# VHH binders against Protein Syd (syd), part 22

Target 1, 183 residues: Protein Syd (syd), of Idiomarina loihiensis (q5qw09)
Amino acid sequence: MKTLEESIDALMTRYKENVPVRYTEYVEEWNSPIYGTVIDENTVEWTPCRQPEALNFDDLESALEMSFHQSIKTLFGRWYAGDLALDYQGHTISLLQTQSAEDGERLLENITGHILMKRRLKQPETVFIGLGSEDDGLLVTIDNQSGAVGLEWVGKEQHDVLSDSLAAWLDNCQPQVETDKNS
Short names: E, the ipSAE of ESMFold2; O, the ipSAE of OpenDDE; V2, 0.75 times the mean of E and O plus 0.25 times the DockQ between their complexes.

## First folded at step 19 (VHH; framework vhh_4orz_3)

Design V2 (from U4 with T106I; at its last look DockQ between E and O 0.75; V2 from the best seeds 0.72)
Fold by OpenDDE, look of step 19:
Structure V2 (fold): chain B 183 residues (1-183), chain A 121 residues (1-121)
Amino acid sequence: as target 1 above (183 residues)
Amino acid sequence: EVQLVESGGGLVQAGGSLRLFCAASGFTVSDNYMAWLRQAPGKRREWVALIHSSGRTDYADSVKDRFTISRDNAKNTVSLQMNSLKPEDTAIYFCAAKTPYRWRSIEYDYWGQGTQVTVSS
């Protein structure tokens, strides 16, 4: 069996091999290490690289008085990359990634909001890891308790379990055959 | 149905204060990015302030320390307290919202119709 790290690395390898030209939003002030050729004021080519320091969840865990499932921390702490356009069983998914340290902070803020929403709605705590490309309101999430990967509509409970583990789910994802990533 | 409705605009003298309100329906303001933007005649629309779902706020340099963005979760509104107003603050002020899950997007998902703010010298 593959470790989650191995599954993530394998996916990134597949992505690089199958998507030779990759575009993402250009945020100049981030000075992201993934940025390559700037196409225009809003678009840049990117190449993934390992995070020198994994995204730190400690402060957020303290603030929210919770522990995040390790798979979440591993996913967002391993690579700097643009979001990955993936195909899962014929469904297009944008797998969210961290592009830089600053972007990581934005992600943590958004996770904060998401958790607070779940608490307000008295729903099981999940963390979003992807977006359905077919509908802006469809999220791919990890259940923070079980680690299960599933689908949920924004503001609703996880309604479909795709996999019991992130590693297993990622192993079954393929790069979407497109020149432009979904964003 | 989603809508944003601005209010609180009007005429004010330089150095005065004004508080704008944006009432949201169809979504929860505390779960989204809420922003104020403004457009003066003959000028491009410019970003003014932002409040994140986490509560973090950002401001344009031109309004920093004079304007304060806040939200009322109970009323599902976002506000812009504008102090020490200047003639150059004259513009139509728009409320806008963006999903937090596409935080890198430069586009807002929802817009209000705007409210006129006029600052006289």
Scores: ipSAE 0.866, ipTM 0.924, lowest interface PAE 0.5, mean pLDDT 95
Fold by ESMFold2, look of step 19:
Structure V2 (fold): chain B 183 residues (1-183), chain A 121 residues (1-121)
Amino acid sequence: as target 1 above (183 residues)
Amino acid sequence: EVQLVESGGGLVQAGGSLRLFCAASGFTVSDNYMAWLRQAPGKRREWVALIHSSGRTDYADSVKDRFTISRDNAKNTVSLQMNSLKPEDTAIYFCAAKTPYRWRSIEYDYWGQGTQVTVSS
């Protein structure tokens, strides 16, 4: 029986095998532990590495007076990595990751904004974990109550449930082998 | 239809203050990263200040402690208070927005037309 941690690690292994050279945006000031060879002023190679301490949700949970579903905490607390370009049943997905502890703090701030938006709109609380391939507001999210993975437009409720659990969903995602060479 | 409209630019004496405003329509400012950028004559456009969807703010070193970005969610506006202005702050100032869901991207999704700020010595 595969745990979520094992599903995440298996995906990372498949990703490295199928995308052996991985690029992300280079920002020298970020000092990201994933950075490898700098290609140009905007592009760097990266390699995933384990978080030495998992991203800590405790302060955010206290501030928002809520608990996050464990799958969310596990996903964002296991690796430092660039975003993963994936295929799921013909859909192109960017699975979000954090590159460093400082980047993790930015993620938590953005999760805060998302939760506050859901509360303002009186919608079920979700947490974003991925983006549709186009930059037009389609999110892959986890429903915080159920753990279900689904699609939602920014500002709307989940309209399509892709999987009952993150582990199952990840096991059915495949790395997208094509690399964007336009920086 | 998304629009960003800047206002509040003008001529100001060195050491003075000016407040810029950016009115947004077609989207909610608090759901996005909102930023001010500027472009001086003969220079590249540079980032000045950012307010996150969470409300956290960040500033370029060159304006830190002199400029303050803020937003008014009821009016759906973002503003830039600029104090202790210097001639090198002379530029066209642009309001821009980007999705918090690609927070590492340096590209902005929406741009205003800009407002001129001129600081005389």
Scores: ipSAE 0.549, ipTM 0.787, lowest interface PAE 1.5, mean pLDDT 90
ESMFold2 (binder alone), look of step 19: mean pLDDT 86; pTM 0.865

Design V3 (from U4 with R56Y; at its last look DockQ between E and O 0.67; V2 from the best seeds 0.66)
Fold by OpenDDE, look of step 19:
Structure V3 (fold): chain B 183 residues (1-183), chain A 121 residues (1-121)
Amino acid sequence: as target 1 above (183 residues)
Amino acid sequence: EVQLVESGGGLVQAGGSLRLFCAASGFTVSDNYMAWLRQAPGKRREWVALIHSSGYTDYADSVKDRFTISRDNAKNTVSLQMNSLKPEDTAIYFCAAKTPYRWRSTEYDYWGQGTQVTVSS
């Protein structure tokens, strides 16, 4: 059995090996450590690197009076990377990643909004970790209580459980065979 | 159907105030990025202000401390309070929205038709 860390690392290794040239949106002011060759004002090459300090969820947990499932914190706190274009059983998924400390703050803000939405709608609290490439309204989410990875439409409950754990799900994801990845 | 409808534009003297409104339908403003942008004649469209689903706000340097973006969740509207207006603020002001899940994208998913703001000297 792989730990989640091992599963994440293995996926990142597969990604680097199968996607030798990786592009993402260029946000100059972030000075992201993953940034390589700047292609244009909006596009930059990237290479993943470990986060020196894991993204801090403490303040958000305090503000929302909740605890996030550890898998969520591990996923977003381990690597600086562009979003990963993945194939899962023939479905294309963009696995969201943190590109920099500043980007991490943006992610936390978006998680905040997502949780507040779920609460308003009286739905189980989930955290988005990916996007369906075929439809912008389709999210890959982690159920914050169970840790289950599933699919949900924005503003709807998780309707399909893909895996009981993030580690198991990631182990079954493969890099999408494309030269360019979109974030 | 998604719609954004701006209102509140008009003519105002320099130093005056104006409040713009953006009424959204077809989606919830509190769940999305809402932004105001403006375009002056002969100039590029420029970003003015943004409010995140979390409530986080950001402003262009040119309007910071003069403009305030806010939302009314009950009415599903976004507002832009503009104080200490200058002739340089003259432009068509647009309301725009984008999904929070693609926060790195500079592209907005929905746009209003815009409202004219004219500041006379």
Scores: ipSAE 0.820, ipTM 0.918, lowest interface PAE 0.6, mean pLDDT 95
Fold by ESMFold2, look of step 19:
Structure V3 (fold): chain B 183 residues (1-183), chain A 121 residues (1-121)
Amino acid sequence: as target 1 above (183 residues)
Amino acid sequence: EVQLVESGGGLVQAGGSLRLFCAASGFTVSDNYMAWLRQAPGKRREWVALIHSSGYTDYADSVKDRFTISRDNAKNTVSLQMNSLKPEDTAIYFCAAKTPYRWRSTEYDYWGQGTQVTVSS
């Protein structure tokens, strides 16, 4: 069985092979290490790169008085990348990534808000790792206790368990490929 | 379905105070990134204040220590308390929202129609 790190790296390799030119939002002030050729004032090509220092969850764990499941920390601590457009068994998913250390700190604030929401609603604590579709409120989350990957509407509990582990789930995700090559 | 409605704008003397309100429908304020922006005549829209779903707040330097953003979860509203108002605060003030799950977007998903604030010398 692959380690989670190997599954993440294999997915990144598959993504680069199937999406050879990748675009993301360009904001010059962000000076992200993934940035490549600037296309226009709002768009830049990107290439993933390894985090030199993994995103650190320790302060957040202390502040929230909780431990995050290791799969969450490994996922967000390995690469800087743009979000990955993926398919999983007919589910269209945007797998969230951070583009820089500063972007990682923004992610930690967003995770804080999500955990506080789950606590307010007295729901099992989950952490988002993807969007089922932008703007529709559907999240892909990891259950913090079990490590299970599932679908979850914002403000609700996981309603569809996709995999019992992140590594297994990632191994079965495929990049969304343009059909332009075939049409 | 999603709607943001601002209220509380008006005329006020320099040095005075005003409180703006933003009522949200179709989503929960505390689960989103909520912001106030403003636009003076002939100028670009500028960010004023935000309240993050985590509870974190931040302010533009020009309004820091004078303005306070807050939210009322029971009423599903965000407010902006504006103290020590100056003529340069004159603008249309907009409430805006975006999902915390697409935090890198520089675009807001939803906008109110705005409320006029006029600060007379």
Scores: ipSAE 0.478, ipTM 0.729, lowest interface PAE 1.8, mean pLDDT 90
ESMFold2 (binder alone), look of step 19: mean pLDDT 84; pTM 0.851

Design V4 (from U4 with R56S; at its last fold request DockQ between E and O 0.86; V2 from the best seeds 0.76)
Fold by OpenDDE, fold request of step 20:
Structure V4 (fold): chain B 183 residues (1-183), chain A 121 residues (1-121)
Amino acid sequence: as target 1 above (183 residues)
Amino acid sequence: EVQLVESGGGLVQAGGSLRLFCAASGFTVSDNYMAWLRQAPGKRREWVALIHSSGSTDYADSVKDRFTISRDNAKNTVSLQMNSLKPEDTAIYFCAAKTPYRWRSTEYDYWGQGTQVTVSS
């Protein structure tokens, strides 16, 4: 059985092999280590690299008085990368990634907002890890208690479970070659 | 139906204050990025202030310590308190919103029609 790290690494390898040219938003001030050739003021080529230090969730966990599921921390702490355009069973998903330390801070802040929303709505706490390409209101989320990967509309409970684990889900995702926003 | 409606603009003398309001409908303000942007005559639209879904705030250097962005969750509104106004602050001020899940995007999903702020010297 593959570890989550192995599944993530395998996906990244698969992505690099199948999507040789990758584009993402260019945030110059981040000076992200993934940035390659700058295409224009808003677009840059990117190549993934391992995070030298994994994104730190400790302060956020303390602030929110919760523990994040390890799979969430592993996912966002493994690589610096652009978001990955993936195909899952014919559905296009954008798997969110962190591009730099500063970008990671933005992610953590947005996770904060998401958790606060869930609490306000008295819904099970989930963390978003991806977006449906067809509708920005459709999120791929991890249930923070079970680790299950599922779908939910923004402001709604997880309504569909895709996989019991992130590793298993990622193993069944393929790079999106056609209509890839990163190509 | 999503709608953003600005109010509170007007004419004020330099050194004066204004408070802008943005009333949102069709979505929850506290769950989104809410921003104020402005466009002065002959200039490009520029970002002024942002309040994140988390409640944290960011400001352009040009307005820092003079402007304060806040929200009223109960009323589903965003406000911009503008103090120590300068002639350079003269512009149409827009309220805008974007999903926090595409935080790298420079595009906003929803826009108000704008409200004119004129600061006389």
Scores: ipSAE 0.892, ipTM 0.937, lowest interface PAE 0.5, mean pLDDT 95
Fold by ESMFold2, fold request of step 20:
Structure V4 (fold): chain B 183 residues (1-183), chain A 121 residues (1-121)
Amino acid sequence: as target 1 above (183 residues)
Amino acid sequence: EVQLVESGGGLVQAGGSLRLFCAASGFTVSDNYMAWLRQAPGKRREWVALIHSSGSTDYADSVKDRFTISRDNAKNTVSLQMNSLKPEDTAIYFCAAKTPYRWRSTEYDYWGQGTQVTVSS
């Protein structure tokens, strides 16, 4: 059976094959392990690389008094990469990744803010994993209790369940063939 | 629609204090990165302070220990308390917001019009 790790790796392989030159924001001070050839002061080519140590959620789990669904920890703990421009059933999605350990810490802060928002609104806790490329208010999220992948407007509950698991969802995502967009 | 409106700027003597306010409408300050930036005439715009959606804060070295960023979630405002003001703090101060969901972007999504702070000797 195909593990979540295998689905993530297969997607990364499909992405590299369909987007053979990949670009992301260049911030010289970040010195990200994914950086390759610098194109200009704002743009760099990138290549994914495995995280030597998976992003650690333990301190955040303790501080928030919750456990994150394993699919969330696996997704954000496997690769350093730029965001992936994907299509899923006509939805244009940017699948979020971290580019370095420091970037992972920024992600954890942003997850904290998202969870605090869900608690303030008394909504089921979700974690964002993607952003609609056409509208910054549209998120792809994982329901933390069930592991279901769904669409969610910022500040609202999931309104459209896309898959009951992250692995299944990733297996049905395709690289966007016109992926020169900034992300 | 989304608006950021700064207030509280003015003329103050060196060593004095001012408090800037940023009122937000059309979005929730606690759900976003909120920042103060400043620009003196002939200088580039510079980051001053920020408050993350998580609630944590950060400051430029030049203002650390003198400036305090905070937010009032009930009033949906961000403020910047500026103490021990120096002539080099003279600038237009801007409130800006950025989505936490595109955290690596170097662009702020929304900007206020700015408020002038002038610190005289």
Scores: ipSAE 0.572, ipTM 0.785, lowest interface PAE 1.6, mean pLDDT 91
ESMFold2, look of step 19: ipSAE 0.570; ipTM 0.782
ESMFold2 (binder alone), look of step 19: mean pLDDT 85; pTM 0.855
OpenDDE, look of step 19: ipSAE 0.890; ipTM 0.934
ESMFold2, fold request of step 20: ipSAE 0.528, 0.569; ipTM 0.754, 0.788
ESMFold2 (binder alone), fold request of step 20: mean pLDDT 85, 85, 85; pTM 0.857, 0.857, 0.859
OpenDDE, fold request of step 20: ipSAE 0.892, 0.888; ipTM 0.936, 0.935

Design V5 (at its last look DockQ between E and O 0.76; V2 from the best seeds 0.70)
Fold by OpenDDE, look of step 19:
Order: sequence, then C-alpha cells, then structure tokens
Structure V5 (fold): chain B 183 residues (1-183), chain A 120 residues (1-120)
Amino acid sequence: as target 1 above (183 residues)
Amino acid sequence: EVQLVESGGGLVQAGGSLRLFCAASGFTVSDNYMAWLRQAPGKRREWVALIHSSGRTDYADSVKDRFTISRDNAKNTVSLQMNSLKPEDTAIYFCAAKTPYRWRSEYDYWGQGTQVTVSS
C-alpha cells in the first residue's frame, strides 16, 4: 500500500506529464519558486517544487486547541504548486495547493475561518482541500477525526464520503487535460 | 441573491471622521473576505482594508492607524471607521466580498459605492 507521500508525488508526476503547460494567477510580491514565464500582469506559468520546509500548523493547532489530521498537514506541506485541475470519476475538481510560504500563511488563515464556522454551526470539523469546478460552493473536505475525504456544501455537513483516506482518493484522481489554466 | 449596500459617506472637513457601513445579504460576512476599496477621480481603484473570516484585519499603508475595519455579525454588516481624514482620502468607497476558499481570486461581489469628500 502506498504512503500518502507516495500518492501525492505520483499525482504530481502524472500532472506534469499530462499538463505540460500550466498557468496560474501571478502574485509578483510572493516571488514564488514555482513561477516561470510571466504571461501578463495576472498570469504566470508554473512548475511544482518540493517545499524546503513544510507548512507549520503548530501555532494554528495551539490557537484552535486542536490537532489536525496528519493527512492535511502532509498534503499542504509537501509541494509548492498551483492548484491542480483533476478529474475524479467524471467530476472536475480543483485540488488546492500552496504556491509559497506566504501563500501557506493565507491558507492557514482560511482554515482558521473554516474551523470557526464549523464550530459556530456545531458541525463536525472538516478541512477543505478542493473545490468543485462546477460550483465554488461545493467543497472537497477531509474529516479531521476520521481522515475521510468527502463532499460538502459550504456551511453544511459532509454529505458524501468519497474515500476513507486521502491517499486512496488521490490515487484515483487524474489530471484534467482539457484545462491548462488554474487560478 | 447576493447584495452589498454601502452607506455613511458624505462631506467632512480635514481632520474629521466618518463611519461607513456595508450591509450584506445572501451570504454571511463572518465567513468571507470583506474589503473596502476606493477610487478617486482619474485614479485607479485601490485596496483600503480587509477583514478575514478569522477576524484578522489588514490595511493599506496610506490608511493604517487612521482607519479601522470591523464587522457586526448579528447585523451582517461591515464598517469602516475613518479618522483623521485628509483631502487625499476623497473617493468613492466600495465594499467587496469573496469566498475564503479561492483566496487568490478577485472579489466576487461589489456594492454600488458611497462618496466620501474631504475638504481642506
């Protein structure tokens, strides 16, 4: 059985092989290591690279008095990359990634807001890892307790379980070859 | 339907204060990015302030320590307290919102704007 790291790496390899030209939003001030050719003021080519230092969740865990499922930390701490356009069983999904250390801080802030929302609504705590391409209100999430990957509408409980583990789910995702622009 | 409606603009003397309000409908302000932007005549629209879903705030350097962004969750509103106003603060002020799940994207929703005029 593949480790989560292996599953993530394998997906990234598939993505590079099947999507040779990749575009994302250009944030000049981030000076992201993934940035390649700048196309215009809003668009840049990108290539993934390993994070020299994994995104740190310690402060957030302390602040929220919780522990994040390890799969979440592994996913967002492995690569710098643009968001990945994926196909899962005929559904298009945008798998969220971090582009730089600064971008990672933004993600952590957004995770904070999400957790606070879940607590306010008295719902099981999940962390968003992706978006449905057809509707931004549809989230791919990880249940923080079980690690299960599922779907939920914003402000609602996870209503569909796609996989019991992130590794297994990622192994069944394929690059969406019909779209080259992420952002 | 999503809607943002600004209010509170007007004419004020330099050194004075104004408080702007943005009333949101169709979504929850505390779960989204809420921002104020402004556009002066003949100038580009510029970002002024932001309040994150976490409650964290950020400000443009030009307004830092003078302006304060806040929200009222019960009323589903965002406010901009503007102190020590300067003539260069004269602009149409816009309220904007975007989902935290696409944090790199542009704002999805905009108000109609409210005029702020600061006289010397």
Scores: ipSAE 0.872, ipTM 0.927, lowest interface PAE 0.5, mean pLDDT 95
Fold by ESMFold2, look of step 19:
Structure V5 (fold): chain B 183 residues (1-183), chain A 120 residues (1-120)
Amino acid sequence: as target 1 above (183 residues)
Amino acid sequence: EVQLVESGGGLVQAGGSLRLFCAASGFTVSDNYMAWLRQAPGKRREWVALIHSSGRTDYADSVKDRFTISRDNAKNTVSLQMNSLKPEDTAIYFCAAKTPYRWRSEYDYWGQGTQVTVSS
């Protein structure tokens, strides 16, 4: 059976094979380790690279007095990458990634805000891992207690469980070739 | 549908104070990045202050220690306390918001702006 790490790595391989040149926003000041050839003032090619040290959740766990599900820590601690455009059962998903160690710090801050929202609303704690619609109101999340992957409207509880585990869910995601917008 | 409405602008004497307000509807202020930006006549829009969804605040060097961004989650508003005002603070002030779920993107929502004029 595949470990979660193997499922993540297999997805990254499939992504590179199906999207052989990948573009993301170029911001020179970011100096992201994934950056390759600069295409123009706003666009750069990127290639995923392994995190030399996994994103560390310990300080956040201490500050929030909680433990994060291991699948969350493994997902965000494995690669630096651009966000992955995926298809899952005909639905477009943007799987969130971090581009650098500094970007990982921003992710942890945003996870903090999300957890505080869940606590304020007295909802089960989840962590976002993706965007489930173009309008950004639909999240793909992991339930922190169970590890289940599901859909969740911002401010609401997880409503559509997609998989009991992240590894299984990732194995059923396919890279998506983006459709160009008409202005 | 998200809407941001600024208020509290006006004419103020140099050295004075003013508080701007941004009322949000269609989303929760504390769940988003909220910012103030400004545009002076003939200049490009510049960032002034930011409050993160986590509650952390950041300021542009030009306003540090004079301006304070804060939020009132019960009223779903963000405010900008502006002290020790100078003529160069004269500008249209905009409230803006960004989802923490696309933190690298541009601001998603903008208000129409409120004029602040600081007289010598």
Scores: ipSAE 0.487, ipTM 0.747, lowest interface PAE 1.7, mean pLDDT 90
ESMFold2 (binder alone), look of step 19: mean pLDDT 85; pTM 0.860

## First folded at step 20 (VHH; framework vhh_4orz_3)

Design W1 (from U4 with S53N; at its last look DockQ between E and O 0.76; V2 from the best seeds 0.75)
Fold by OpenDDE, look of step 20:
Structure W1 (fold): chain B 183 residues (1-183), chain A 121 residues (1-121)
Amino acid sequence: as target 1 above (183 residues)
Amino acid sequence: EVQLVESGGGLVQAGGSLRLFCAASGFTVSDNYMAWLRQAPGKRREWVALIHNSGRTDYADSVKDRFTISRDNAKNTVSLQMNSLKPEDTAIYFCAAKTPYRWRSTEYDYWGQGTQVTVSS
């Protein structure tokens, strides 16, 4: 019943409430609006805020001659935030987020490389949205055609479908109780 | 097993050129961030160039327009063409790789042993 926007907002609310101290990598030159107290040269506290303008996928879609599933655009275009440490059914996942406009550009570039890889390997096109903490090679991805959220090893097809929609999946994710550095 | 092996280093006169190579095994270079870094005696290691999995390239200001990073996907190698070399470019040059999915990290997952580049005045 919830829209994806509502699911994302709800998750962000839960995250702020349950993770009062949030750390991420400090990239000074980004001057990200989420940055708070600088801890050291590599670490900064962060607080999420709405993106004033959603991340633009138009150029990338043109370049790759494809359309991205709307859920992908919504996920990366709604909030500036650090990556979220989440628990899903006892598994720790890092949900990737956009931290700034500049960071968004980096993300788009990485998505480009990912899509090109999938094409080269003649695999269904997916977009990575998260990382498994149990293994560096495990990705949480969205199937660009169906919107299904699943797991895949880097360079492999989705081997497990977690949910038919991003909204439903996010609704079943909880903030990780242990405060780890994001990213 | 993952391995990075640099080659192509040596002694060159100022204004000269060198081409460094990095051969990767155990992973695909085109699917990862590949970088060149260098460390001069008594100085900190500094980033030199990066080729993203997308194919985009970045350069340190000190080497921009003089150095070119590229990759050969068929050979699974990364190269650094160094032109107009200066004595200040003297350093051990390292090839390094990191996953593109942790793009904010300044840490690299894999390192070569390095190759010496010496530019004489």
Scores: ipSAE 0.888, ipTM 0.932, lowest interface PAE 0.5, mean pLDDT 95
Fold by ESMFold2, look of step 20:
Structure W1 (fold): chain B 183 residues (1-183), chain A 121 residues (1-121)
Amino acid sequence: as target 1 above (183 residues)
Amino acid sequence: EVQLVESGGGLVQAGGSLRLFCAASGFTVSDNYMAWLRQAPGKRREWVALIHNSGRTDYADSVKDRFTISRDNAKNTVSLQMNSLKPEDTAIYFCAAKTPYRWRSTEYDYWGQGTQVTVSS
């Protein structure tokens, strides 16, 4: 129904409405466009903003001699934001975002490493988009060929398909409202 | 379980060279960020070199052009070649690893016990 862009934007709107004060790691040198009030040397408030130019996957596609599924490029190319804490059908998920152009380059490097790992292990190529739990090594990934969103233990193949498409998956994610007292 | 074991430390004269090794067990070096950090007496631990899971390398300004981090995937090891050593390079050197999936974190998930490097003049 919705375009992927509309699903991403709708999720961001729901997130801002349900998590009105948002915190992320502060890296002073980044001067990230999302940064608001600095709380301490490690913590800053943030507000999402649209990327003025989408994160560019062209160099990475050339270097790896592959094409990334468009949903991956659209997800990581639309907003600068902190990671989103979400609930999906009983799964606690951190949806990864980039906070600046510099952060986007770090993401692309990490995607490179992940793809090289999948190739070494001779597994279907996936791209991570989220963390299912900080303690478990559980990833939320997109199958690069099909666009399917699934769960994947680091170093293993997707073991549980959550949705046929990113747009549909995002439409069924809800902000996790597990915060301390409102500021 | 994950374990990192450093070796190759010792006493070396200024201007000399030394090569540190980090042997990993319980995980694959090339699937993680691997780093060398060091701590001189009375000082905070500081970052020295990083090799990304992608293979890219980064160095602290103080060691750039003198130190080289590298990775041997077949042996599952990371090494640090240290050339043109100076007395200020004297420190305990630690091998550390972190998940690439929380790349913004400045914390490393696994640490070796460290190996002493002493540079004398």
Scores: ipSAE 0.619, ipTM 0.819, lowest interface PAE 1.1, mean pLDDT 90
ESMFold2 (binder alone), look of step 20: mean pLDDT 86; pTM 0.873

